# Ledger of designs, part 28: VH-VL binders against Uncharacterized protein C11C11.01

Target 1, 160 residues: Uncharacterized protein C11C11.01, of Schizosaccharomyces pombe (q10200r209to368)
Amino acid sequence: LTKLDRAKLEWLIQGLNCEKGSIGNLLCFAVEHVNNHVEITDAFLKEFFNDQPTDDTKVYDDDYINERGEKKLSLIYLMNDILFNGISGTSLVWRYRFSFEPHVERLLDDLYLFSKRLGGRIKEDIFCKKVVKVIEVWKTWIAFQEETLERAWRNFSGNT
Key: E = the ipSAE of ESMFold2; O = the ipSAE of OpenDDE; V2 = 0.75 times the mean of E and O plus 0.25 times the DockQ between their complexes.

## First folded at step 17 (VH-VL; framework fv_bepranemab)

Design q3 (from k1 with heavy chain I34W; at its last look DockQ between E and O 0.34; V2 from the best seeds 0.00; counts 0 for: pae E 4.2 > 2)
Fold by OpenDDE, look of step 17:
Structure q3 (fold): chain C 160 residues (1-160), chain A 119 residues (1-119), chain B 112 residues (1-112)
Amino acid sequence: as target 1 above (160 residues)
Amino acid sequence: EVQLQESGPGLVKPSETLSLTCTVSGGSISKYYWAWIRQPPGKGLEWMGTIYDSGETNYNTAVQSRVTISVDTSKNQFSLKLSSVTAADTAVYYCAKGGYEPDYYMDVWGQGTMVTVSS
Amino acid sequence: DIVMTQTPLSLSVTPGQPASISCRSSQSLLHSDGKTYLEWYLQKPGQSPQLLIYEVSNRFSGVPDRFSGSGSGTDFTLKISRVEAEDVGVYYCMQDTQYPYTFGQGTKLEIK
């Protein structure tokens, strides 16, 4: 990516939330720059795992946890939309499948662990169900290798 | 104060779909999670399922394949549909208000409505 | 599914005397969030169930202090000191630690 494109990507990721327009803007960027799918995926992953270090002695406030929850979900929704576009039309966008696939399991593992940090039984359940719904869609699309999705599904479902 | 009232037909034929509605008054349906519980005559309570304000549902495994719970925010109602009913589905059906964090209980119940499955 | 087992299934108590109901779960009701989601409900004759105790030992608003809940893990107890006529009905324990939520069989309390 050019310097300007990289800056734009960072801006879009930083501002990413669960709003349809927010996700849509970054989706458009990802599609337009599909040839840089590896770099974009790396930026995605960097933000996804950009959590403060877990410290048992540190109490995180609810606002922080909720914000990170929304960020992680919005990223997963973005990932879903990118993959959907790759399957439904633009063959080049399918390149993102290969960029994301190696990370699917650890993404879901992180989401599971994160769900435990929400501190509320109902919140945890709702969060997990939202993630599971995305996994189900991926299974329906055959977005990733069946074995990978099955492992991810079983691990997540078994833990919910 | 939140109040709940069940409504629907008291008689349903076998193999048909039981449909009930719980009308919520005195509060917004979007604030809590909601549940359906039934009680066969002379027997204990059975949890059927819950629905959250976000739309997510959880169902009892015993009825999961036949049950659907939904929310209508415009009417301040939530509903229960149970398909392919048999005599075993004859019961008093209660709707209940659940809490939200940090309240984990069903503190408000409807009066219940008797549904008989008979030809 | 978690099976909830109540004992006894029925008891008759003289007014003013204490009562105790046991509830055992087939597995621990301790949730990963550190809380134990065990509730007690009372269904008086001809009425809807009403909440008495939540999270093992917390009395719901308006519940008399003669009602108390205790326990941990898989063993729980509801105690009623000085049983009154208005306490007649069927008591249910319920777990909502995990889906599906499950009730005990119920314990019918009668006055001698």
Scores: ipSAE 0.318, ipTM 0.762, lowest interface PAE 1.8, mean pLDDT 91
Fold by ESMFold2, look of step 17:
Structure q3 (fold): chain C 160 residues (1-160), chain A 119 residues (1-119), chain B 112 residues (1-112)
Amino acid sequence: as target 1 above (160 residues)
Amino acid sequence: EVQLQESGPGLVKPSETLSLTCTVSGGSISKYYWAWIRQPPGKGLEWMGTIYDSGETNYNTAVQSRVTISVDTSKNQFSLKLSSVTAADTAVYYCAKGGYEPDYYMDVWGQGTMVTVSS
Amino acid sequence: DIVMTQTPLSLSVTPGQPASISCRSSQSLLHSDGKTYLEWYLQKPGQSPQLLIYEVSNRFSGVPDRFSGSGSGTDFTLKISRVEAEDVGVYYCMQDTQYPYTFGQGTKLEIK
């Protein structure tokens, strides 16, 4: 990526939310720069795991945790759109699947652990339902390792 | 104390949209969880869906494609829209207030409003 | 969906006698947070439902202590130690452990 492109990528990631327009803008960037899928995936992961340390002397409030939850969801929705959007040919899908595949289990484990920090059962259940809908898409299309997706689905759905 | 009142037309034509409003008094709609429940004549209770203080919604899977629940904080109201209704949607419709975290019981109910779907 | 099955569907009780209503779920109602989210509601004739019991066994505010709830896993019971005339109506169990939230089919309590 050029220096300007990297700045644009960081700006889009920092402004990413669950609105379809926001996700669509970054999706378009990812399509335009498919040859840089590894760098884009790395930037995705950096933001996804950019949680404020829990051992800081600062007191976290519900607004921060809710904002982190929305960011993590927006990133997962973006990932889903990149993988299952019909805009680009099969080379886009395979390149991003290649770069994301090694991280899927870690991403799903982090989402589950994060759900426990939301400060209540109802908030946790809402968050988990949203993640379940994405996992079900991934299971239907056999996007990633089946065992990883099945375990995550059971965790987030509460099914035994 | 919190009180709930359903309002809306009692008769709706098939294929049209059922639209109900629940007016909340004695409390802020931004503080609790809010639900719609229906009861067809002679039958049991069916949870339709819930809207949380965050604006997020959960809907009964049986009606998920047809139901929308929304909040108007400026009017202290929440609403139910059920599209493409049939005679099977004839029921008493209740609005209800949810409890506190972690519980999602319904501790205050409206009086209910009968909605008949008929030509 | 979790199916909630109540038994009996109807019962007739002499005033002052005990009553017992069973609710069975098609799968465990134990949530991952360690709690069980099962409620009991009473719908008196011509009225809206009212909450009696939450989290299996906690009486809601203003509910007489003759009402008690118990159970775990998939098997739950509402007991009324001494039925009074005001207790007539239809009793519903409900689970909110797992989406979608579901009610039992109801148990009608009548005075004999």
Scores: ipSAE 0.243, ipTM 0.704, lowest interface PAE 4.2, mean pLDDT 87
ESMFold2 (binder alone), look of step 17: mean pLDDT 92; pTM 0.945

Design q4 (from k1 with light chain D33E; at its last look DockQ between E and O 0.77; V2 from the best seeds 0.60)
Fold by ESMFold2, look of step 17:
Structure q4 (fold): chain C 160 residues (1-160), chain A 119 residues (1-119), chain B 112 residues (1-112)
Amino acid sequence: as target 1 above (160 residues)
Amino acid sequence: EVQLQESGPGLVKPSETLSLTCTVSGGSISKYYIAWIRQPPGKGLEWMGTIYDSGETNYNTAVQSRVTISVDTSKNQFSLKLSSVTAADTAVYYCAKGGYEPDYYMDVWGQGTMVTVSS
Amino acid sequence: DIVMTQTPLSLSVTPGQPASISCRSSQSLLHSEGKTYLEWYLQKPGQSPQLLIYEVSNRFSGVPDRFSGSGSGTDFTLKISRVEAEDVGVYYCMQDTQYPYTFGQGTKLEIK
C-alpha cells in the first residue's frame, strides 16, 4: 500500500461502525487493494485487539463496552462481507481467507472473553447472538478449521 | 410515562395464525426489550419470548417452532405471530418492557388482550 | 426447563397479620456472573401483573416496605409483614436466569 492508501485505510477503520455504508466503504477499499490483503488484515487485527487494559476480574465501563463491542462487531461483519459478499471474486475470497485463517481462533477466543466482561446477561446475550449468526455462516461454508468453529459455536450459543 | 398496549383480533380459528401488536407510547426510552407473556383463563403465566430493540430474539422452546416475534422500529411496534393455533392457545396475551442492565426487570406491562381460539 | 414450584397455592390471611410464600426452583438460580435472577409479581383482580421484587430481595420503586424477599440457590420466600386489603391477588415468582424464563403456578392471597 502507498502512504496515501495506508492513511485512507486508517481513516476508514477509525470511522468503521455497524452501518451498511461504513462497512461498504471499507469493503470497496479491500476489493480495490486485494493484492495488499496481508497489510489490510494486519490493520484489521491491530484495531480489533486495541483494547483498553483492565483487570480480567472486573467488567468494562459501560461507555467503553459500547464503543469496543460495536467496533469488534463491525470488524467481524466486514470480515464476513469480504469473504462471502456476492460481488467478491473467488481469488479475492481465497486471498483474504488465507490472510485471516491463522488468526480466526484468536479472534473468536477474544470475542468470547470480551462477551463475559460486558457486565450483564442481556448485554452478553445480544453480543453472543450477533457473533453466532456469523459463526453459522462460516460453518455452513466450511470457511475455517471445523473444530475451531464448532467449539466457538458451542461457547457462544451456550451448548457447553 | 412509557405505556404498552396490545392489539389484535379477539377470535382466531383453529390451525390459523394469530397476530398481535404491542404499541409503545409515551416518553423516550433507550435500549430495552419486549417480552410476550400469555395467561390462559384461570391459569398461570407463560413466557413466550423476548425481542431486544436491536432485533435479536429468544423463544420459549415449547412454542419456538410456531412463534415469530418482530419489531417495526419506525412505528414503535412489536409483533407476535403464533401459527397453527389450537384451543390451548386461548389466553390473555401481554407484552411487557424491561431495560438493559442494571434495570433488566419487566417494569411496564400492557393491559393484555384476550385471544380466543374457536371455530 | 427450570420448574418453579410455589407453596401454598392459596393463602387466607387476617388483615394486619404476616404472610409468607415459598418458591422453589428445580435448579440453582445463581447466574455465573454472581447474580440470582428471581422476581416476584402481584396480579391484582382484573389487572395485569405488576413487579414487586427483583433480584431476590430488591423492592421495586413504589412497593411498600412491608414486602420483602429473601433466599438463595433454589429456595426463595416472599414475606408481607402486615397484610392489607389491597394485597389481595395472585403472587407469582419468576426466574430469568436461564432460558426459557419460567413462572411459578401462582399463590392466591385472600383476606379472611
Scores: ipSAE 0.539, ipTM 0.800, lowest interface PAE 1.9, mean pLDDT 87
Fold by OpenDDE, look of step 17:
Structure q4 (fold): chain C 160 residues (1-160), chain A 119 residues (1-119), chain B 112 residues (1-112)
Amino acid sequence: as target 1 above (160 residues)
Amino acid sequence: EVQLQESGPGLVKPSETLSLTCTVSGGSISKYYIAWIRQPPGKGLEWMGTIYDSGETNYNTAVQSRVTISVDTSKNQFSLKLSSVTAADTAVYYCAKGGYEPDYYMDVWGQGTMVTVSS
Amino acid sequence: DIVMTQTPLSLSVTPGQPASISCRSSQSLLHSEGKTYLEWYLQKPGQSPQLLIYEVSNRFSGVPDRFSGSGSGTDFTLKISRVEAEDVGVYYCMQDTQYPYTFGQGTKLEIK
């Protein structure tokens, strides 16, 4: 990516939320710059795992946890939309499948662990259900290799 | 003060779909979940399912295949649909309100509405 | 599903005397987050259920202090220190630790 495009990507990721328009803007960027799918995926992953270090007490305020939750969900929704866009095979967007696939398991593992940090059974339930819905869509679309999705699903569902 | 009121037909024929509405007044439905509970005549309480304001649902496995709970935020209404009803579905049906942590308990109940399944 | 078993199923009490209702769960109600989600509801004759106790021992707002809840794991108890006429009805324990939520059979409290 050019310097300007990279800056724009960072801006879009930083401002990403669960609003449809927010996700849509980054989706458009991802599609327009599909040739840089690896770099974009790396930026995605960097933000996804950009959690503040936890001490032994794991004391976080509710606002931080909620914000991170929304960020992680919005990223997963974006990932879903990117994959959906590429499934038709009529676009080079399918390249994102290969960029994301190696990371699917650890993404879901992280989401599972994160759900436990929400500090409420209902919040946890809602969060997990939202993630499960995305996984089910991926299974339906065969977005990833069957083995990968099976492992990821077992890890997530077995823990939920 | 939040109040709940169940409404719907009091008589449903076997094999038809029971449809009830829970209307919320005195406040927004946001930040609450709604649960449906039924009570057959002279018997105990049975939890049927819950819907969160986000739209996610949980159902009792005993009725999961037949039950659908939905929300209409524009009308402050929640709906219960139970398909393929039999005499065993005759009961007083309640909707109840609960909150998210720490107020997750069901603190407000509707008056209940009697539904009889009969030909 | 977690099975909730109440004992006794019926109780006749003289006004002013204490009452005790037991609720046993088929498995522990301790949630992974460290809370136990056990509630007690009262359904007075001709009325809807009303919340009395939540999380085993917390009285809901407006509930008289003569009501108390205790227990842990799988064994829970609701106590009424001095039964009054207004306490007549059916008491239900309910677990909401995991889905599906389940109620006890109910305990009918009557005045002698």
Scores: ipSAE 0.555, ipTM 0.836, lowest interface PAE 1.0, mean pLDDT 92
ESMFold2 (binder alone), look of step 17: mean pLDDT 92; pTM 0.948

Design q5 (from k1 with light chain H31R; at its last look DockQ between E and O 0.65; V2 from the best seeds 0.00; counts 0 for: pae E 3.6 > 2)
Fold by ESMFold2, look of step 17:
Structure q5 (fold): chain C 160 residues (1-160), chain A 119 residues (1-119), chain B 112 residues (1-112)
Amino acid sequence: as target 1 above (160 residues)
Amino acid sequence: EVQLQESGPGLVKPSETLSLTCTVSGGSISKYYIAWIRQPPGKGLEWMGTIYDSGETNYNTAVQSRVTISVDTSKNQFSLKLSSVTAADTAVYYCAKGGYEPDYYMDVWGQGTMVTVSS
Amino acid sequence: DIVMTQTPLSLSVTPGQPASISCRSSQSLLRSDGKTYLEWYLQKPGQSPQLLIYEVSNRFSGVPDRFSGSGSGTDFTLKISRVEAEDVGVYYCMQDTQYPYTFGQGTKLEIK
């Protein structure tokens, strides 16, 4: 990616939320720059894991937790759109699958651990159900390792 | 003060679909969920499912294949649809409202509506 | 599914005497957030259920202080220190720690 493209990517990621238009803008960027799928994936991962450190003695503000939850969901929705939306071509989808596949287990594990930080049953249940919908898409398309997806599905569905 | 009222047909034939409405009225309503609970005559309570204001649902595994809970936000109405009913589905059906943290519990219940499944 | 077992299923009490209802879950109701999601409801004759106790021991608004809840893990108790005529009905415990949410079978309280 050029220096200007990197700046645009970072700007789009920082502004990303769960609104369809916001996700669509970054999706278009990802499609336009498919040859840089590794760098785009790395930027995704940087933002996804950019959480405030855990402080066992401190209760985090609800606004922060809600904001991080929305960001993590928006990133997962973007990933899902890149891989399974009808806009992407078959070769383009394979490239992003290749970039994301090594990280899927870690992403799902982080989402599950994050769900436990939401500070209540209601918030956790809503977050987990939103993630389950994405996991079900991934299972339908047999996109990633079956055992990893099945374990995550059981966790987020409340089967344990 | 928030009030809930169930409505729907009192009699449904076997194999048909039971359809109920829960109308939410009174007070300001934000960040809440609606649960459907049923009670067969002379029996205990059975949770059937919950819908959040985000539209997400959770269903009791016992009825999961037959139940759909939905919302019409323009009318402040929630619906329960239960397909392929049998006599075992004869019950009083309640809707109940809970809030978000810290008041997660179901603090408002409708009066209930009796549904009989009979030929 | 978490099975909730209440004992006794029926209880006759002289007014002014205490009553105690037990609720046992098949699994711990302690959730990862450190809270135990166990509620008690009363269904008076001809009425909808009404919330009495949430999170094991917290009385809901307007519930008299003669009602108290206790317990942890899998064993829970609802106590009524002095039963009054208005306490007649069926008491249910409920867990909402894990889907599907489940109720106990109910305990019918009658005045002797």
Scores: ipSAE 0.365, ipTM 0.762, lowest interface PAE 3.6, mean pLDDT 86
Fold by OpenDDE, look of step 17:
Structure q5 (fold): chain C 160 residues (1-160), chain A 119 residues (1-119), chain B 112 residues (1-112)
Amino acid sequence: as target 1 above (160 residues)
Amino acid sequence: EVQLQESGPGLVKPSETLSLTCTVSGGSISKYYIAWIRQPPGKGLEWMGTIYDSGETNYNTAVQSRVTISVDTSKNQFSLKLSSVTAADTAVYYCAKGGYEPDYYMDVWGQGTMVTVSS
Amino acid sequence: DIVMTQTPLSLSVTPGQPASISCRSSQSLLRSDGKTYLEWYLQKPGQSPQLLIYEVSNRFSGVPDRFSGSGSGTDFTLKISRVEAEDVGVYYCMQDTQYPYTFGQGTKLEIK
């Protein structure tokens, strides 16, 4: 990516939330820059696993956890939308499948562990259900190798 | 103060669909979930299902194949639909309100509405 | 499904005397978050159920201190230190540790 495109990517990721428009903007960027799918995926992963608190004195408060939850979900939704666009095979967007696939298991493992940090059974349940729905969609679309999805599902469902 | 009121037909024919509405007054339905609980005459309570403000639902497996719970945020209303009813579905139907943690319990109940399944 | 079993199913108490209701679950209600999601509800005659106790021993707002809940794992108890006329009704324990939520059979409390 060019310097400007990289800056734009970072801006979009930083501002990403569960709103449809927010996800849509980053989706468009991802599609337009599909040739840089590896770099974009790396940026995705970097943000996804960036759970460090901003304040060294505060480990995790409810607001921080909620914000991170929304960020992680929005990223997963984005991932889902990217994959959906690639499934038709009419675009090079299918390349994202290969970029994401090696990371699917650890992404879901992280989401499972994160769900335990939400501090409530209802919040946890809702969060997990949202993730499960995405997994089910991936299974339906055969977005990834069957073995990968099976492992990911077992890890998540077996723990829930 | 949040109040709940169940409404719907008191009589439903066998094999038809029971349809009830829970109307929330005194506050927004946001940040709450609504649960449906029924009680056959002279019997105990049965949890049927819950819907959250996010639209997520959980159903009792005993009725899962026949039950649908939905929300209309514009009307502050929740709906229960139970298909293929039989005499066993005759009961007082309650909607109850709960919140997210720490207020997850059902602290506000409607007065209930009696539904009789009869030909 | 978790089966909730209450004992006794009926109880007749003289006003001012104590009452005790037991609730047993078919499996532990302790959840991974360290909380036990066991609630007690009272349904007075001709009324809707009302919350009395949550998480085994926490009194809901407005509930008199004569009501107390205790227990752990699979065995729970609701106690009324001094039964009053207004306490007449059917008491239900309920678990919401896991879906589906399940109620006990109910315990009918009457005044002698």
Scores: ipSAE 0.452, ipTM 0.809, lowest interface PAE 1.2, mean pLDDT 92
ESMFold2 (binder alone), look of step 17: mean pLDDT 92; pTM 0.948

Design q6 (from k1 with heavy chain S54T, light chain K35R; at its last look DockQ between E and O 0.69; V2 from the best seeds 0.00; counts 0 for: pae E 2.3 > 2)
Fold by ESMFold2, look of step 17:
Structure q6 (fold): chain C 160 residues (1-160), chain A 119 residues (1-119), chain B 112 residues (1-112)
Amino acid sequence: as target 1 above (160 residues)
Amino acid sequence: EVQLQESGPGLVKPSETLSLTCTVSGGSISKYYIAWIRQPPGKGLEWMGTIYDTGETNYNTAVQSRVTISVDTSKNQFSLKLSSVTAADTAVYYCAKGGYEPDYYMDVWGQGTMVTVSS
Amino acid sequence: DIVMTQTPLSLSVTPGQPASISCRSSQSLLHSDGRTYLEWYLQKPGQSPQLLIYEVSNRFSGVPDRFSGSGSGTDFTLKISRVEAEDVGVYYCMQDTQYPYTFGQGTKLEIK
């Protein structure tokens, strides 16, 4: 990616929320720059895992945790839209599947552990239900490793 | 002060769909959920499901295949649909409001509406 | 599903006397957050249920202090230190620790 493209990517990621337009703008960027799918995936992962360090002497702000939850969801929705376009498209967008696939288990495990930090059982339930809907899409396509998706589905839905 | 009012037809024919509305008044913008609870004549209370004000639902497994709970935020209304009803679905239907963190208990209940399933 | 079992199912009391209602769950109601989500409701004749006790032992706003709740794990008790005429109705325990949320069968309290 050029320096200008990286600045635009950073701006889109920083502004990413769960609104359809916001996700759509980054999706378009990802499709336009598919040759740089590895770098774009790396930027995705950097933001996804950009959590405050754990410190027993700190009290974490509820506003921060809520904002991180919404960002993580928006990133997963973006990833889902990219992967869906890669299945149905006639472009090289399918390459994102290869750059994301090694990280799927880590992403899902992080989402599950994060859900336990939301500070309320209703907040947790809402978060988990939103993730479950994405996992169900991935299971339908056999998008990733079956046992990874089945385990995540059971965790987030409470079916153990 | 939040108030709840159930509304809908009191008589439903077998095999049809029971449709009820819970209207929330009092202008609350707080995070809350609505639960639907029913009580057959002379029997106990049965939780049917819960909907968060954001639209996510949880349903009782006993009725999960037939129940749909939804929200219309523009009208502060919550809907209960129960399909393929039988005489066993004859009950008083309540909606109740609970809160998000820290206290989840159902502190406000509607007056209830009787629904009879009969031809 | 967590089964909630109340005893007794019916209770006749002389006004001014104490009453005690037991509620037993088929599994622990201790949630992973360390809290126990057990409520008690009263349904007076012809009325909708009203909350009395939340989280085992906390009286809801406006509930007289003659009502008290206690218990832990799977065993819970609602006590009324002196029954009054307005206490007539059916008492339900309820768990909301896990889905589906479940009620006990109810305990009908009558005045002799």
Scores: ipSAE 0.485, ipTM 0.799, lowest interface PAE 2.3, mean pLDDT 88
Fold by OpenDDE, look of step 17:
Structure q6 (fold): chain C 160 residues (1-160), chain A 119 residues (1-119), chain B 112 residues (1-112)
Amino acid sequence: as target 1 above (160 residues)
Amino acid sequence: EVQLQESGPGLVKPSETLSLTCTVSGGSISKYYIAWIRQPPGKGLEWMGTIYDTGETNYNTAVQSRVTISVDTSKNQFSLKLSSVTAADTAVYYCAKGGYEPDYYMDVWGQGTMVTVSS
Amino acid sequence: DIVMTQTPLSLSVTPGQPASISCRSSQSLLHSDGRTYLEWYLQKPGQSPQLLIYEVSNRFSGVPDRFSGSGSGTDFTLKISRVEAEDVGVYYCMQDTQYPYTFGQGTKLEIK
């Protein structure tokens, strides 16, 4: 990516939320720059696992946790939308499948662990259900290798 | 103050679908969930299912195959549909509201509506 | 499913005297989040259920202090220090630690 494109990507990721427009903008960027799918995926992963700030006790307030929850969900929704566009076969967006696939298990593992940090059974339940819905869609679309999806599902569902 | 009111037909024929509506007044349904609880005449309470404002649902396994709970945020209404009803489904049906933590408990209940299953 | 068992199923109490209702669960109600989700509801005659106690021992807003809840794991108790006429009704324990939520059979409290 060019310097400007990279800056734009970072800006879009930083501002990403669960609103359709927010996700849509980043989706468009991802589609337009599909040739840089690896770099874009790396940026995605960097933000996804960026649970800062981290203090010595790793205690976060509710607002921070809620914000991170929304960020993680929005990223997963984005991932879902990217994959959906790829599966349609209308473009080279299918390349993102290969960029994401190696990370699917650890993404879901992180989401599971994160759900436990929400501090409420209802919040946890809702969060997990939202993630499960995405997994089910991936299974339906065969977005990834069957074995990968099975492991990811088993790990997530077995823990829930 | 949030209030709930159940509404629907008081009589349903066997094998038909029971359909009830829970109308929320005095506030938005946002940030709340609605649970449906029924009580057969002279018997105890049975939790049927819950729907969150986000649309996610949980159902009692005893009725899961027949029950559908939905939300209409534009109308501040929740719906319960129970298919293939029998006499065993005769009960007073309540909707109750709860919130996200820490207010997760069912603190507001409707008055209940009696539904009789009879030919 | 978690089975909730209440004892006794009926109780007749003289006004001013104490009352105690037991609720036992078939498995521990301690959730992984460290909280125990056991609630007590009262259904007065001809009325809808109303919340009395949540998380074993917390009185809901407006509930008189004569009501108290205690217990842990699988054994829970609701106590009324001095029963009043307005306390007549059916008491239910309920667990919402896991789905499906389940109620006890109910305990009918009457005044002698």
Scores: ipSAE 0.780, ipTM 0.915, lowest interface PAE 0.7, mean pLDDT 93
ESMFold2 (binder alone), look of step 17: mean pLDDT 93; pTM 0.953

